# Designs tried in a protein design chat: VH-VL binders against q8ixk2r445to577. Part 224

Target 1, 133 residues: q8ixk2r445to577
Amino acid sequence: FFGMLQNKGLTDYCFDYNPPDENQIVGHQVILYLCHGMGQNQFFEYTSQKEIRYNTHQPEGCIAVEAGMDTLIMHLCEETAPENQKFILQEDGSLFHEQSKKCVQAARKESSDSFVPLLRDCTNSDHQKWFFK
Short names: E, the ipSAE of ESMFold2; O, the ipSAE of OpenDDE; V2, 0.75 times the mean of E and O plus 0.25 times the DockQ between their complexes.

## First folded at step 11 (VH-VL)

Design xi4 (framework fv_axatilimab; at its last look DockQ between E and O 0.81; V2 from the best seeds 0.81)
Fold by ESMFold2, look of step 11:
Structure xi4 (fold): chain C 133 residues (1-133), chain A 120 residues (1-120), chain B 107 residues (1-107)
Amino acid sequence: as target 1 above (133 residues)
Amino acid sequence: EVTLKESGPALVKPTQTLTLTCTFSGFSLSTHGVGVGWIRQPPGKALEWLANIYWRDHEYYNPSLKNRLTISKDTSKNQVVLTMTNMDPVDTATYYCARVPYGDYYFDYWGQGTMVTVSS
Amino acid sequence: DIQMTQSPSSLSASVGDRVTITCLASQDISDFLAWYQQKPGKAPKLLIYDASRLESGVPSRFSGSGSGTDYTLTISSLQPEDFATYYCQQHDNRPLTFGGGTKVEIK
């Protein structure tokens, strides 16, 4: 799968990554932003290793969740995908993080009207359903 | 200031098609992440969701009424139109249109409502 | 479909009382719950979304709490303008569904 990764319950919002330094793509949080398809910020690849890759630049970035955290952050991809970078996009649209056994949910940032993907206990919420467009 | 207003007939005969128009101001359906929905309330009863339409043409319908409902928009007129076919006396209700923020499923601004009576 | 059950269906209270209204969902709704106030002959007004976030301009005596399937609207000190019917609505899944309402009346 390649394209924009959209949320079902938050209509027309997509995964978005826009690091402040083009040469330092690691360590920043993935956000949700209105789907527009312009530039390189909203295109991701879901790989056979269960990675969500940001590969519009080199070296390629892979979405990860650090132990004990609920935020999705960019790490460097590795030859063999580390466990914290493995997500299962299920047939019902849920996006399951294998290591934590939690699902990705569209959530409002604290004290803000901005949105981010966060790990939460898995439910049948439309806000936990994702699809490539 | 965001406002919405419903318009349409107050009386409809059984089997006829109801057409309701929501005219709004203070926002545009060309604004990203925004939608308009329709909700009805029979006299003395709870609210029932009917349909939503979003700026990028996503349309969602209550499946219990899906074959009877059509929602459409005219962005140049700031209008959303709901049609409901084969009206029955049980469809007597106040009909509201309301704004949906952020592409979500809740309603932050509501019209005043329009009462529709279905009777012979 | 997610069924929303409100209780009580009505209550009587005096100005200054603390009022609580409960809303039970038939499934976990992940905090995606809204509360509305409706006065006779008027449209509903949004009070709370995301279970606990106050809509702009809503008095701070209103608060929302809960998680999973169980949610509560609290009015900490009832005012004369608060006599109304209150509805919960899950905004978690389509189809969108509302509770049956709770009428708050003058004792």
Scores: ipSAE 0.732, ipTM 0.907, lowest interface PAE 1.2, mean pLDDT 91
Fold by OpenDDE, look of step 11:
Structure xi4 (fold): chain C 133 residues (1-133), chain A 120 residues (1-120), chain B 107 residues (1-107)
Amino acid sequence: as target 1 above (133 residues)
Amino acid sequence: EVTLKESGPALVKPTQTLTLTCTFSGFSLSTHGVGVGWIRQPPGKALEWLANIYWRDHEYYNPSLKNRLTISKDTSKNQVVLTMTNMDPVDTATYYCARVPYGDYYFDYWGQGTMVTVSS
Amino acid sequence: DIQMTQSPSSLSASVGDRVTITCLASQDISDFLAWYQQKPGKAPKLLIYDASRLESGVPSRFSGSGSGTDYTLTISSLQPEDFATYYCQQHDNRPLTFGGGTKVEIK
C-alpha cells in the first residue's frame, strides 16, 4: 500500500512529513495535515516488512517510535526493520505498533489545535483508523 | 467575529421539504479544517446532530436521517443549505447551524437557531 | 452509534457550590468529548472540548476531566449565570451524539 495515509476520523487529514532540511530527513516528528496530494511530504508506503516508509528520499526514511515516546519520528530505514519501526495496518484500518502494543491515533497536540499521530491505547475510535488513498 | 444565522420557513406542512440556509461571517469554508454543521433540538429535548459539510466537498450525515438530508455549501456566499424531505410533526424543533473547527466534530460557534414547526 | 448517558438529569445547587456532571459513553471515545452550556431560548455555548480543553473566554471555574468512557464537567464555584442546562457531546465518531442534558437549577 502506498500514497496518502488518511485518517478516518478527522476530515481529510493525512500523514505529513516535511523536514526542515531535505538532505537530513531523520529526527523530526510526523504530523497530520490536510490531504493535498501535492509534493512528496504526504507520500508513504506500507511495506512487507511492516514499515511505514517515507520513500521519496534516499536514503529512505521509516517511521519509528523512540523509547518512552508516543510520537512518530522519522528514522532511516534499515535492511532489517527494527522492532520500533514495525506497524500492522489491520483490516479494520487500525494501525498497530507492535513494540508498544499501542495504536496510532490522530490527536490534537498539546497547547495547539494542530493534529499529530500519537500512540494510544487501542480503541474503536475512528481517529485510530487509517487508509491509503 | 464569527457569526452564524439560520433562515427558512417557520412552518412546514407534513410530507413537504424543509430548506434551511445558514449564512455566516467571520470565517470561510475555504479555510483549512473548517466546517459547518446542523443540529436540531425538539422543544424541551436534547440535541441531535444532522449533518456536517467541510471546506472540501466532504459531507457527513446522521445515518438515521441520511435518506432525508442534503447539505450543500456556497463558499462564495458564505452559506450552507440543509434540505430535509418528508417532514413530519416529530421533526418540529429548533434548528441550529454551527461552525466546526479544524476538521473536528465539535461546534465552537452557533447560530441563534430557527424554530421549525411541522403542522398541517 | 455511541450512546451518551448524562447524569444527573437535573440538580439543585446554590451559588458557590461545587457542581459535578457526569457523562458516560457506551464505548471509549478517547477523550473526544465536548461540553456545552445552554440557557433557555439560547443556542448552546461551547465550554470544553477534548474532554479537558477550555474554550477561549470560558471562565476557569469550568473544568473537564475523565477518560475512556467516563467524563466529568465540574463547576468549582457556581455563579448566578451558571444556572443552565449542560450537554456533553462525543466528537470521536460519527454520528455525533449528545447526552440527555443536565439542568442546573437554583436551590
Scores: ipSAE 0.889, ipTM 0.950, lowest interface PAE 0.6, mean pLDDT 95
ESMFold2 (binder alone), look of step 11: mean pLDDT 93; pTM 0.951

Design xi5 (framework fv_axatilimab; at its last look DockQ between E and O 0.83; V2 from the best seeds 0.00; counts 0 for: pae E 2.4 > 2)
Fold by ESMFold2, look of step 11:
Structure xi5 (fold): chain C 133 residues (1-133), chain A 120 residues (1-120), chain B 107 residues (1-107)
Amino acid sequence: as target 1 above (133 residues)
Amino acid sequence: EVTLKESGPALVKPTQTLTLTCTFSGFSLSTYGVGVGWIRQPPGKALEWLANIYWRDHKYYNPSLKNRLTISKDTSKNQVVLTMTNMDPVDTATYYCARIPYGDYYFDYWGQGTMVTVSS
Amino acid sequence: DIQMTQSPSSLSASVGDRVTITCLASQDISDYLAWYQQKPGKAPKLLIYDASRLESGVPSRFSGSGSGTDYTLTISSLQPEDFATYYCQQHDNKPLTFGGGTKVEIK
């Protein structure tokens, strides 16, 4: 799949990546923003290696979760996908992180009206359901 | 600044179709992430969700009533319309429209409500 | 469907009392819970969303807490204008469902 990765429970919110320096795409947090499809910030590829790639530039970024953390951070993609970069997009729309055994949920960022994807215990929440458009 | 107001008939006979209009000001359904929902409350009883409509015309219905409900909007008039078919005395309630922020499922501003009585 | 169970169904309290109202969901709702206040003859008013976030213009004596299936609305010092019925609502999944309400009455 390639496109905008949207949340079911926050109607028309999408994964968005806007690093402060376009030449340093690693190490920053993925956010959620209203889906607009403008520019390159909202286009991701879900690969056969179970990666979520930000590949509109080189070098390509892959979404990862560091051990013990719940935030989705951009890392460099590797030749063989590391375990912390593997996500299963289930048929029911849940986005399961294999290494942590947790699901991606749309969450409100602390002290703001901004939203971010975070790992949480898996539930049937619409806010844990995702799809490409 | 944000206001919503429900309008429609106060009395409906069983089997008839109810049409309710929500007219609002202080916001627009052309704004990203905003929606309007309908909720009803029978006298002395709990609230029951009916339907939501969002700025891109996404629509969600309470599945227990889905065959009876239709929601639509007219963005230029700042209006949302709900129709409910085959009315029954158990549908007697105050009907509210309310604003939904962020594409979510909660309601931050409510209209004053309109009482609809279904009686033969 | 997610069932929302409120307790108590009613309570009597005096001005200045600390009041606690609970809401139990039939499944984990991931902190997607709202609280509303409704006075007789009036529409509900949003107090809390996302379990613990206070809506703008709501007095700070209102607070929300909880996680998973168990949620609580607290009024730290009851005021005369707080006598009303309070409803919880999960905003986690469709269909959207409300609790049965808790009527807070003057003692």
Scores: ipSAE 0.552, ipTM 0.859, lowest interface PAE 2.4, mean pLDDT 91
Fold by OpenDDE, look of step 11:
Structure xi5 (fold): chain C 133 residues (1-133), chain A 120 residues (1-120), chain B 107 residues (1-107)
Amino acid sequence: as target 1 above (133 residues)
Amino acid sequence: EVTLKESGPALVKPTQTLTLTCTFSGFSLSTYGVGVGWIRQPPGKALEWLANIYWRDHKYYNPSLKNRLTISKDTSKNQVVLTMTNMDPVDTATYYCARIPYGDYYFDYWGQGTMVTVSS
Amino acid sequence: DIQMTQSPSSLSASVGDRVTITCLASQDISDYLAWYQQKPGKAPKLLIYDASRLESGVPSRFSGSGSGTDYTLTISSLQPEDFATYYCQQHDNKPLTFGGGTKVEIK
């Protein structure tokens, strides 16, 4: 699966990554932004290694969850996907993080009206449902 | 200042089609993430969501009424239109249009509402 | 569909009273819950969204709390202008659904 990773619980919100330096793509947080399909900031791939890959630049980035965190951070992809980079996109649209046993949920940021994907306990919330478009 | 106003017939006969227009100002449906929804309220009863339309023409309907509802927009006129077919006395209610912010599903600004009575 | 159950359906209170209204969802709605105030002959007014976020311009005596399926609207000190009907609404899943309402009347 590849393309825009769109949330079901919000209208027209997609995974978005815009690193400040195109030559330094790791270490920043993945956010949600209105789906526009322009450029490559919203192009992601779900791989057979259970990665959510950001392959707009080389080396390729993979979404990871750092220890003790609930945010999605861009790391470099590895030959063998590390445990903190493994996700399961389930049939019902839920995006499950294997290591934390939590689901990715579209959530409003604490001090703004913008949204970010956060790890939360898995529920039947549409905000935890995702699909590629 | 954000304002919305509903317009349409105050009286509709059973089996006829209701057409309501929401005219708004202070915002535009060309603005990313913005939407407009319709909600109705029978006299002395609770609120019921009907339909939403968003800036990209994404439309959502209450499944219980989906086959009867059509929502559309004219961005250039700042208008949203709701049609509801096969009206019945049970559909007698005050009909509201309201703004939806940031691609969400709550309503931050409401019109004053228009009372629609379905009677022969 | 998600059912929203408000309690109580009505209550009587005096100016200055602390008032609490409860909204119970039939499933976890992940804090995506809004509260509205409606006065007779008027349109609903948004008070709270995302369970606890106060809408701009709404007095601070209004607050929302809760999680999962159980949410509460609190008026810390009831004012004369607060006598109205209040509704909760989940904004998590379609179809959007409202509670049955709670009428706050003067004692």
Scores: ipSAE 0.921, ipTM 0.960, lowest interface PAE 0.5, mean pLDDT 96
ESMFold2 (binder alone), look of step 11: mean pLDDT 94; pTM 0.955

Design xi6 (framework fv_axatilimab; at its last look DockQ between E and O 0.88; V2 from the best seeds 0.00; counts 0 for: pae E 2.5 > 2)
Fold by ESMFold2, look of step 11:
Formats: C-alpha cells, sequence, structure tokens
Structure xi6 (fold): chain C 133 residues (1-133), chain A 120 residues (1-120), chain B 107 residues (1-107)
C-alpha cells in the first residue's frame, strides 16, 4: 500500500512527517495533520516487511516505536526490518505494533491542540482505524 | 463568537418532509477540521445524533435513520441543511445543530434548538 | 452500536456537595467521552472531552475521570448554577450515542 495514511475517527487527518532538517531525517516524531497531499510529507509505503516507510529521502525512513515508549519516531530503514519497526495493518483497519502488542491511535498531543499517532491498548475505536488513500 | 441557529417549520404533518437550516457565524466550513452535526431531543428524553457534515463534504448519518436523512452545506452562506423524510409523531423533538472540530465526533458549540411538532 | 448507561438517573444535592455521575459504555471507548450540561429549555454545553480534558471557560470544579468502559463526572463543590441535567456522549465510534442523562436537583 502507498499513499496518505488516513485516520477514520479524525476525519481527513493523515500521518505527516516534516523533519526540521531534511538531512537529519531520524529521531523526530510522526504527527497527524490535515490530509492535503502537497509536497512529500504525507506519503508513506506499507511494505511486505510490515514497515511504514517514509519514502521522500535517501536513506529511507521507517516508523519505529522505541522500547517502553508510545510515540512513533522516524528511524532509518534496515535491510531486514527490526522488530520495533513492524506493524500489522489488519483488514479492519487496526494498525498493530508487534513488539509492544499495542495499536496505533490518533491522540491529542499533551498540552496542545495538535494530534499525533500514539500506541494504546487495542480497542475497536474508529480512532484506531487507518487506511491508505 | 461562534453561534449557530436552527430554522424551519415548528409544525409538520405525518408523512411530510422536514427541512431544517442551520445558519452559523464565527466560523466557516472552509476551516480545516470543522463540521456541523444535527442532534435531536424528544421532550423530556435523551439526545439522539442524526448526522454530521465536514469541511470537505464528508457525511455521516445515524444508520437507524439513514434512508430518511440528507445533509448538505452551502459554505458561502454559512448554512447546513438537514432534510428528514416521512415524518411521524415519534419524531417530535427539539432539533439542534452543533459544531464539531478536528474532524472528531463531539460538539463544542450548540444552537439554541428549534422545536418541531409532528401531529396528525 | 455502543450503549451508554448513566447512573443515577437523578440525584438531589445541596450547594457545596461533591457530586459524582457515572457513565458506563457497552465496550471500551478509549477515553473518547464527552460530558455536557443542559439546563431546562436550553441547549447542551460542552464541559469535558477526551474523558478528562476541560473545555475552555468551564469552571475548574468540574472534572472527568475513568477509562475503558467506566467514566465519571465530578463536581467538587456544587454551585447554584450547576443544577441541571448532565449527559455523557461517546465520540469513539459511529453512530454517536449519548447517555440517558442525570438530573441534578436541589435537595
Amino acid sequence: as target 1 above (133 residues)
Amino acid sequence: EVTLKESGPALVKPTQTLTLTCTFSGFSLSTHGVGVGWIRQPPGKALEWLANIYWRDHKYYNPSLKNRLTISKDTSKNQVVLTMTNMDPVDTATYYCARVRYGDYYFDYWGQGTMVTVSS
Amino acid sequence: DIQMTQSPSSLSASVGDRVTITCLASQDISDFLAWYQQKPGKAPKLLIYDASRLESGVPSRFSGSGSGTDYTLTISSLQPEDFATYYCQQHDNKPLTFGGGTKVEIK
């Protein structure tokens, strides 16, 4: 799957990545932003290795969640996907993180009116459902 | 200041079609993440959600009423219109329009409501 | 559909009392819960969203708590203007559903 990764529960919000330095793609948090398709910030690939790959820069970035954390952070992709970069996009739209056994949910960023994807206990919430457009 | 106001007939006969207009100010449906929903409340009873429409014309309907409801918008006039077909006395209620934000499903500003009586 | 069960359906309290109202969802709603206050003849007013986040301009005596299926609205010290009916609403899934309401009356 390739395109904009949209949330069902936050109508017309997409995964977005806008690193402050295009040469330093690693270590910044993935956010949610209004889907627009402009530039390269909202295009992601779901690969056969269960990666969510940010495909606008070389070397390519892959979404990861570090042990004990709940935030989605950009790491460099590796030839074989590390466990912390593996997500299962299920038929019902849930996005399951294998290592943590948690699901990606649209959440309000602490102390702001902006939104981010975060790991949470899996539920049937529309805010835990995702699809490519 | 965000305001919403419902307008439409106070009295309809069974089988008629109800058309309600929500006129709002202090925001626009061209604003990202914004929508307008309709909720009704029978006298002395709980609230029931009817439909939502969002800035990019995404529409959601209560499935129990889906074939009776149509929601539309006129962004240039700051209006949202709800049409409900085949009215019945059980549909007697106060009808509210309300704003949603962030593309979400909760309502931060409500209109005053308009009472619609359906009588035979 | 997610059923929202509020309890109690009514309660009587005095000014200064601590009041708690419970909302039970038929499934886990992931903290996507809103609380509304409605006075007779008036529109509902948003108090809380995301289970615990206080809407701007709402007095700090109102708070929300809970998780999963069980949620609570608390008024820490009831004021004369707080006598009203309170509704919970899940904003987790469509169709959007409300609780049956809790009428808070003067004792």
Scores: ipSAE 0.542, ipTM 0.862, lowest interface PAE 2.5, mean pLDDT 90
Fold by OpenDDE, look of step 11:
Structure xi6 (fold): chain C 133 residues (1-133), chain A 120 residues (1-120), chain B 107 residues (1-107)
Amino acid sequence: as target 1 above (133 residues)
Amino acid sequence: EVTLKESGPALVKPTQTLTLTCTFSGFSLSTHGVGVGWIRQPPGKALEWLANIYWRDHKYYNPSLKNRLTISKDTSKNQVVLTMTNMDPVDTATYYCARVRYGDYYFDYWGQGTMVTVSS
Amino acid sequence: DIQMTQSPSSLSASVGDRVTITCLASQDISDFLAWYQQKPGKAPKLLIYDASRLESGVPSRFSGSGSGTDYTLTISSLQPEDFATYYCQQHDNKPLTFGGGTKVEIK
């Protein structure tokens, strides 16, 4: 699966990553933004290694969850996907993080009208449902 | 200032089609994240969501209304139109249009509502 | 569909009273809950969204709390203009659904 990773519960919002430096693509937080499909900021791939890759740049980036965090951070992809980069995109659209045993949810930032994907306890929320478009 | 106003017939006969128009100002449906929804309220009863339409023409309907609803927009006129077919006396209610923001599903600005009575 | 159950259906209170209204969802709605105030012959007015976020311009005496399936609207000190009917609405899943309403009347 590849393309824009769009949320079901938050209309027309997609995974978005815009690193400040194209030569340094890791270390920043993945956010949600209106789906536009412009440029390289909203193109992701779900791989057979259960990675969510940001592969519009070299080296390729993979979404990871750092210890003790609930945010999605871009790391470099590895030959063998580390545990903190493994996600299961379920048939029902839920995006499950294996290591934390939590689901990725579209969430509003505190004191902001911006949105980010956050790890939350898994529910049947449409805000935890994702699909590629 | 954001305003919405519903317009349409106050009286509809059973089996006829209701057409309501929401005319708004203070915002544009070409703006990203903006939507308009319809909600109705029978006299003395609770609110019922009918349909939403968003800036990219995403449309959502209440499935309980058995495909009787059609929502559309004319961005250039700042209008949203709702049609509801096969009207029945049970559909008698005040019909509201309301604004949705940020691609969300709650309503921050409402029209005054228009009362629609279905009667022979 | 997600059912929203409000309690009580009605209550009587006096100016200055602390008022609490409860909304129960048939499933976890992940804090995606809004509260509205409606006065007779008027359209609903948004008070709170995301369970606890106060809409701009709404008095601070209104607050929302809760999680999972249980949510609460609180008016810390009821004012004369607060006598109205209040509705909760889940904005988590389609179809969007409202509670049955709670009428706050003068004691």
Scores: ipSAE 0.915, ipTM 0.958, lowest interface PAE 0.5, mean pLDDT 96
ESMFold2 (binder alone), look of step 11: mean pLDDT 92; pTM 0.948

Design ye1 (framework fv_axatilimab; at its last look DockQ between E and O 0.04; V2 from the best seeds 0.00; counts 0 for: pae E 11.2 > 2, placed apart)
Fold by OpenDDE, look of step 11:
Structure ye1 (fold): chain C 133 residues (1-133), chain A 123 residues (1-123), chain B 107 residues (1-107)
Amino acid sequence: as target 1 above (133 residues)
Amino acid sequence: EVTLKESGPALVKPTQTLTLTCTFSGFSLSTRGVGVGWIRQPPGKALEWLANIYWNDDKYYNPSLKNRLTISKDTSKNQVVLTMTNMDPVDTATYYCARLTYYGSGRYGMDVWGQGTMVTVSS
Amino acid sequence: DIQMTQSPSSLSASVGDRVTITCLASQYIHRYLAWYQQKPGKAPKLLIYAASSLQSGVPSRFSGSGSGTDYTLTISSLQPEDFATYYCQQSYSTPYTFGGGTKVEIK
């Protein structure tokens, strides 16, 4: 699966990554932004290794969850996907993080009009359902 | 034993605000994977979901009524409150609260219901 | 919103009969489907969750099946206490939505 990773509940919002330096793509937080279909910052791939790859740059980035955090941070992809980079995109649209046992949820950033994907306990929420478009 | 009980006015005038309280026992809304939902049923009609609130304070509303609904919880009192503004005779119904129980894989069920409280909107 | 089309709206049956109620969702709901029983003047009672899981305390004559958009509730042998109205409900997407109900009456 590849393309825009769009949220069901937060209509018209997609995974978005825009590092300040194109030559240093790791260490920043993945956010949500209006889906624009232009690729680049909104192009992601779900791989057979259960990674969510940001592969518009070399080396390729993979979404990771750092210890004690609930945000999605870009790390470098590895030959063997580390545990903190493994996700299960389930048939029902839920995006499940294996290590934390939590679901990725579209959420409003505090004191902001912006949105971010956050790890939350799994619920019956459209905000925890995702699909590639 | 898990129980829920709805309380509030039986009669509301048009344009007034309805406040219903769900008082429950046998479980805590601080427990992971627990929620409380509100459902209503006009006389002789089908069921309509209104709102959910979960242990993590996540809230969800029926979009058709979203602007009129507010749901909140007081975990220490084992209470959930639903407020509905600008009541109309069409809102006349039996109002239920129910416990939401997590059954895994993102699935919840309303496994225990209150007896419901009849609310009539009339001048 | 996801529409739940329940059929039939009513049926007449006798004790011992096999009864089947159908619920069609307007889209795939991935087994996020529950069945409720409601008797006059009473609150709904959960019978089946996750399309086919029997709620604790519910008689085994009740069963749920289905996937995708098509789901069924079956009562293998109708008992006197089973005359009631039954509802399906999807919890895959908000707003949660119910079927129109099926009233099971005595023939």
Scores: ipSAE 0.122, ipTM 0.760, lowest interface PAE 2.4, mean pLDDT 93
Fold by ESMFold2, look of step 11:
Formats: C-alpha cells, structure tokens, sequence
Structure ye1 (fold): chain C 133 residues (1-133), chain A 123 residues (1-123), chain B 107 residues (1-107)
C-alpha cells in the first residue's frame, strides 16, 4: 500500500512526518495531522516486509518503536526489517506492532492540542483502526 | 472575509470578573478543526496565551492562571466568551481573540486576529 | 512549561540588511513553532507556521528554519515596512508560550 494512513476513529487524521531537515530524517516522532495530501509529509508505503516507510527521501525512513517506549520514531530502513520496525495491518484495520505485541492508537498528546499515534494494549476501539487512502 | 472583534469593558475594578466576547464572521466553529484562542499583552510587554476552544468544545487553558479562566462558545451566534475572575492590576493588558486552524493540533498558528481590546484594572 | 528564549531583544539594521532572530525552546518542540510580526498599536500578524512554512500573503524575504530546540526567523533583505517586534510561539505543549520578542528598528 502507498498513500495517507488515516485513523477511523479520529476522523480525517493521518500519519504525518515533518523532519526539520529534509536531509536528516532520523530520530523524530511521527504525529497525526489533519489529512490534506499536500507536500510530502503524509505519504507512507506499507511494504511486504511489514514496514511503514517514509520514502519520499533518500535514505528512506522506517517507523520504529524503541524497546520500552510507546512512541513511533523514524529510523533508517534496513535491508532486512528489524523487529521493532514491523507492523501488521490487519483486515479489521488494527495496526499491530510485532515486537511489543501492542496496537497503534490515535491519542491526544498530554497537555496539548496535538494528536499522536501511540502503542497501547490492543482493543476493538476505532481509534486503533487504520486504513490507506 | 474572516474577521474577529473583541468586546467588553475597558475598565474593571480589582477582584471583579472580566467577561470578554469575541464575535467573528467569515468562518464557523462548527467546521472540523477550527478553534478560537485568546491572547493578552500587557502594555510594552510580550504576548501571553490564555485559552483555546475548538469546534468540538475541547478547551485548553494556561495553567498559570490557576482556574481563573472559563472559555465557552455559542456556535449559532459566532461568539466565543472568555471570563477571568478575581482581576488584579497586573492583568491590565490588551486582549485579543484569534482564529485557530486545527491542522496538526496547532501546527498552523493563529492566522487571523481581532484588533484587540484594552482592559485596565484599577480602583 | 516550555520556555521560549528569544534573542536578541532588540536590534537596529539598515534597509537591505539580512536580519536573523533566534528562538530557543527549553524542550524539544518538533517544529510546532510560529513566527508573528507586530507593529505598534496593531495586532500580531502570522508570518511563519510549522517552523518554515510561509503564511499566505507574506513576502518571500521572510523565511523560517530550525529543528529540535533551535529556531530562526530570517529577513533576507530588510525593508522599511519591516520595522516591528517579532515573536515566536511554540504550540507543542500547553501553555503555548511566546518568546519575549525582538524589536527590529530601521536606521
């Protein structure tokens, strides 16, 4: 799949990545933003290796979660996808992180107007359901 | 044409409650992602954010004002109301309301401002 | 609270000069940063949002840059109408704090 990764429960919000330097894309957090399709910030590829790639740049970024953390952070993609970069997008729309065995949920960032994807225990909430446009 | 205008008293006595109304046109608070914020500026000093309210009635307040603030909206009248209790001379400032476009939860700033209303707090 | 330290607090420059204003956040703000221009007696005007995106109707001589905690506003060729005070504001975490302002005086 390739496109904007949208949340079912938080309607019209998409994965968004706005690196501060187009040439330095590693180490920053993925956020949720109103879907607009303008620029390159909201386009991701879901690969056969179960990666979510930010591939509008070289070198390409892959979404990861560090051990013990719940935030989605951009890392460099590797030839073979490491476990912390593998997400299973299931038919019901849930986005399962293999290493942590948790699901990606749309959440309001503490003390903020912002929304972010975070790992949470898997539920049937529409806030844990995602689809590509 | 998007416009906002602040209204309320120019003079308030210490301990009284200030009520300010932001009346706007050219947009609706029923529109997903849209909000209105309040900002103040004491004479000759920097801007200070006070509160935001969004289309879905989510509200955010500056915590330093210790629950002195209440923000509300009337979408059908295109109005947002801010109240601030227990006014003190240090609260003397120009008060502004501004539109928020909720692209990424505040990433887009306050793109249209009212002209401001000066509020003086003195006995 | 995230403090925004803006520098310099004031500067004087000539028409045609390149002017750079710096804003330092006390915490990582992920480019949730806006720049505003305020002329005496007027409301602020949005110049830059999302750290580097130019607001509609703002001249291209204005640009924003930065990441992490360090952000800058640049005026590439100062014009007489750019006499104003400039403020940054973070919108990453409440309270949505402003910098202290930079007053730009045209010689």
Amino acid sequence: as target 1 above (133 residues)
Amino acid sequence: EVTLKESGPALVKPTQTLTLTCTFSGFSLSTRGVGVGWIRQPPGKALEWLANIYWNDDKYYNPSLKNRLTISKDTSKNQVVLTMTNMDPVDTATYYCARLTYYGSGRYGMDVWGQGTMVTVSS
Amino acid sequence: DIQMTQSPSSLSASVGDRVTITCLASQYIHRYLAWYQQKPGKAPKLLIYAASSLQSGVPSRFSGSGSGTDYTLTISSLQPEDFATYYCQQSYSTPYTFGGGTKVEIK
Scores: ipSAE 0.006, ipTM 0.613, lowest interface PAE 11.2, mean pLDDT 87
ESMFold2 (binder alone), look of step 11: mean pLDDT 93; pTM 0.951

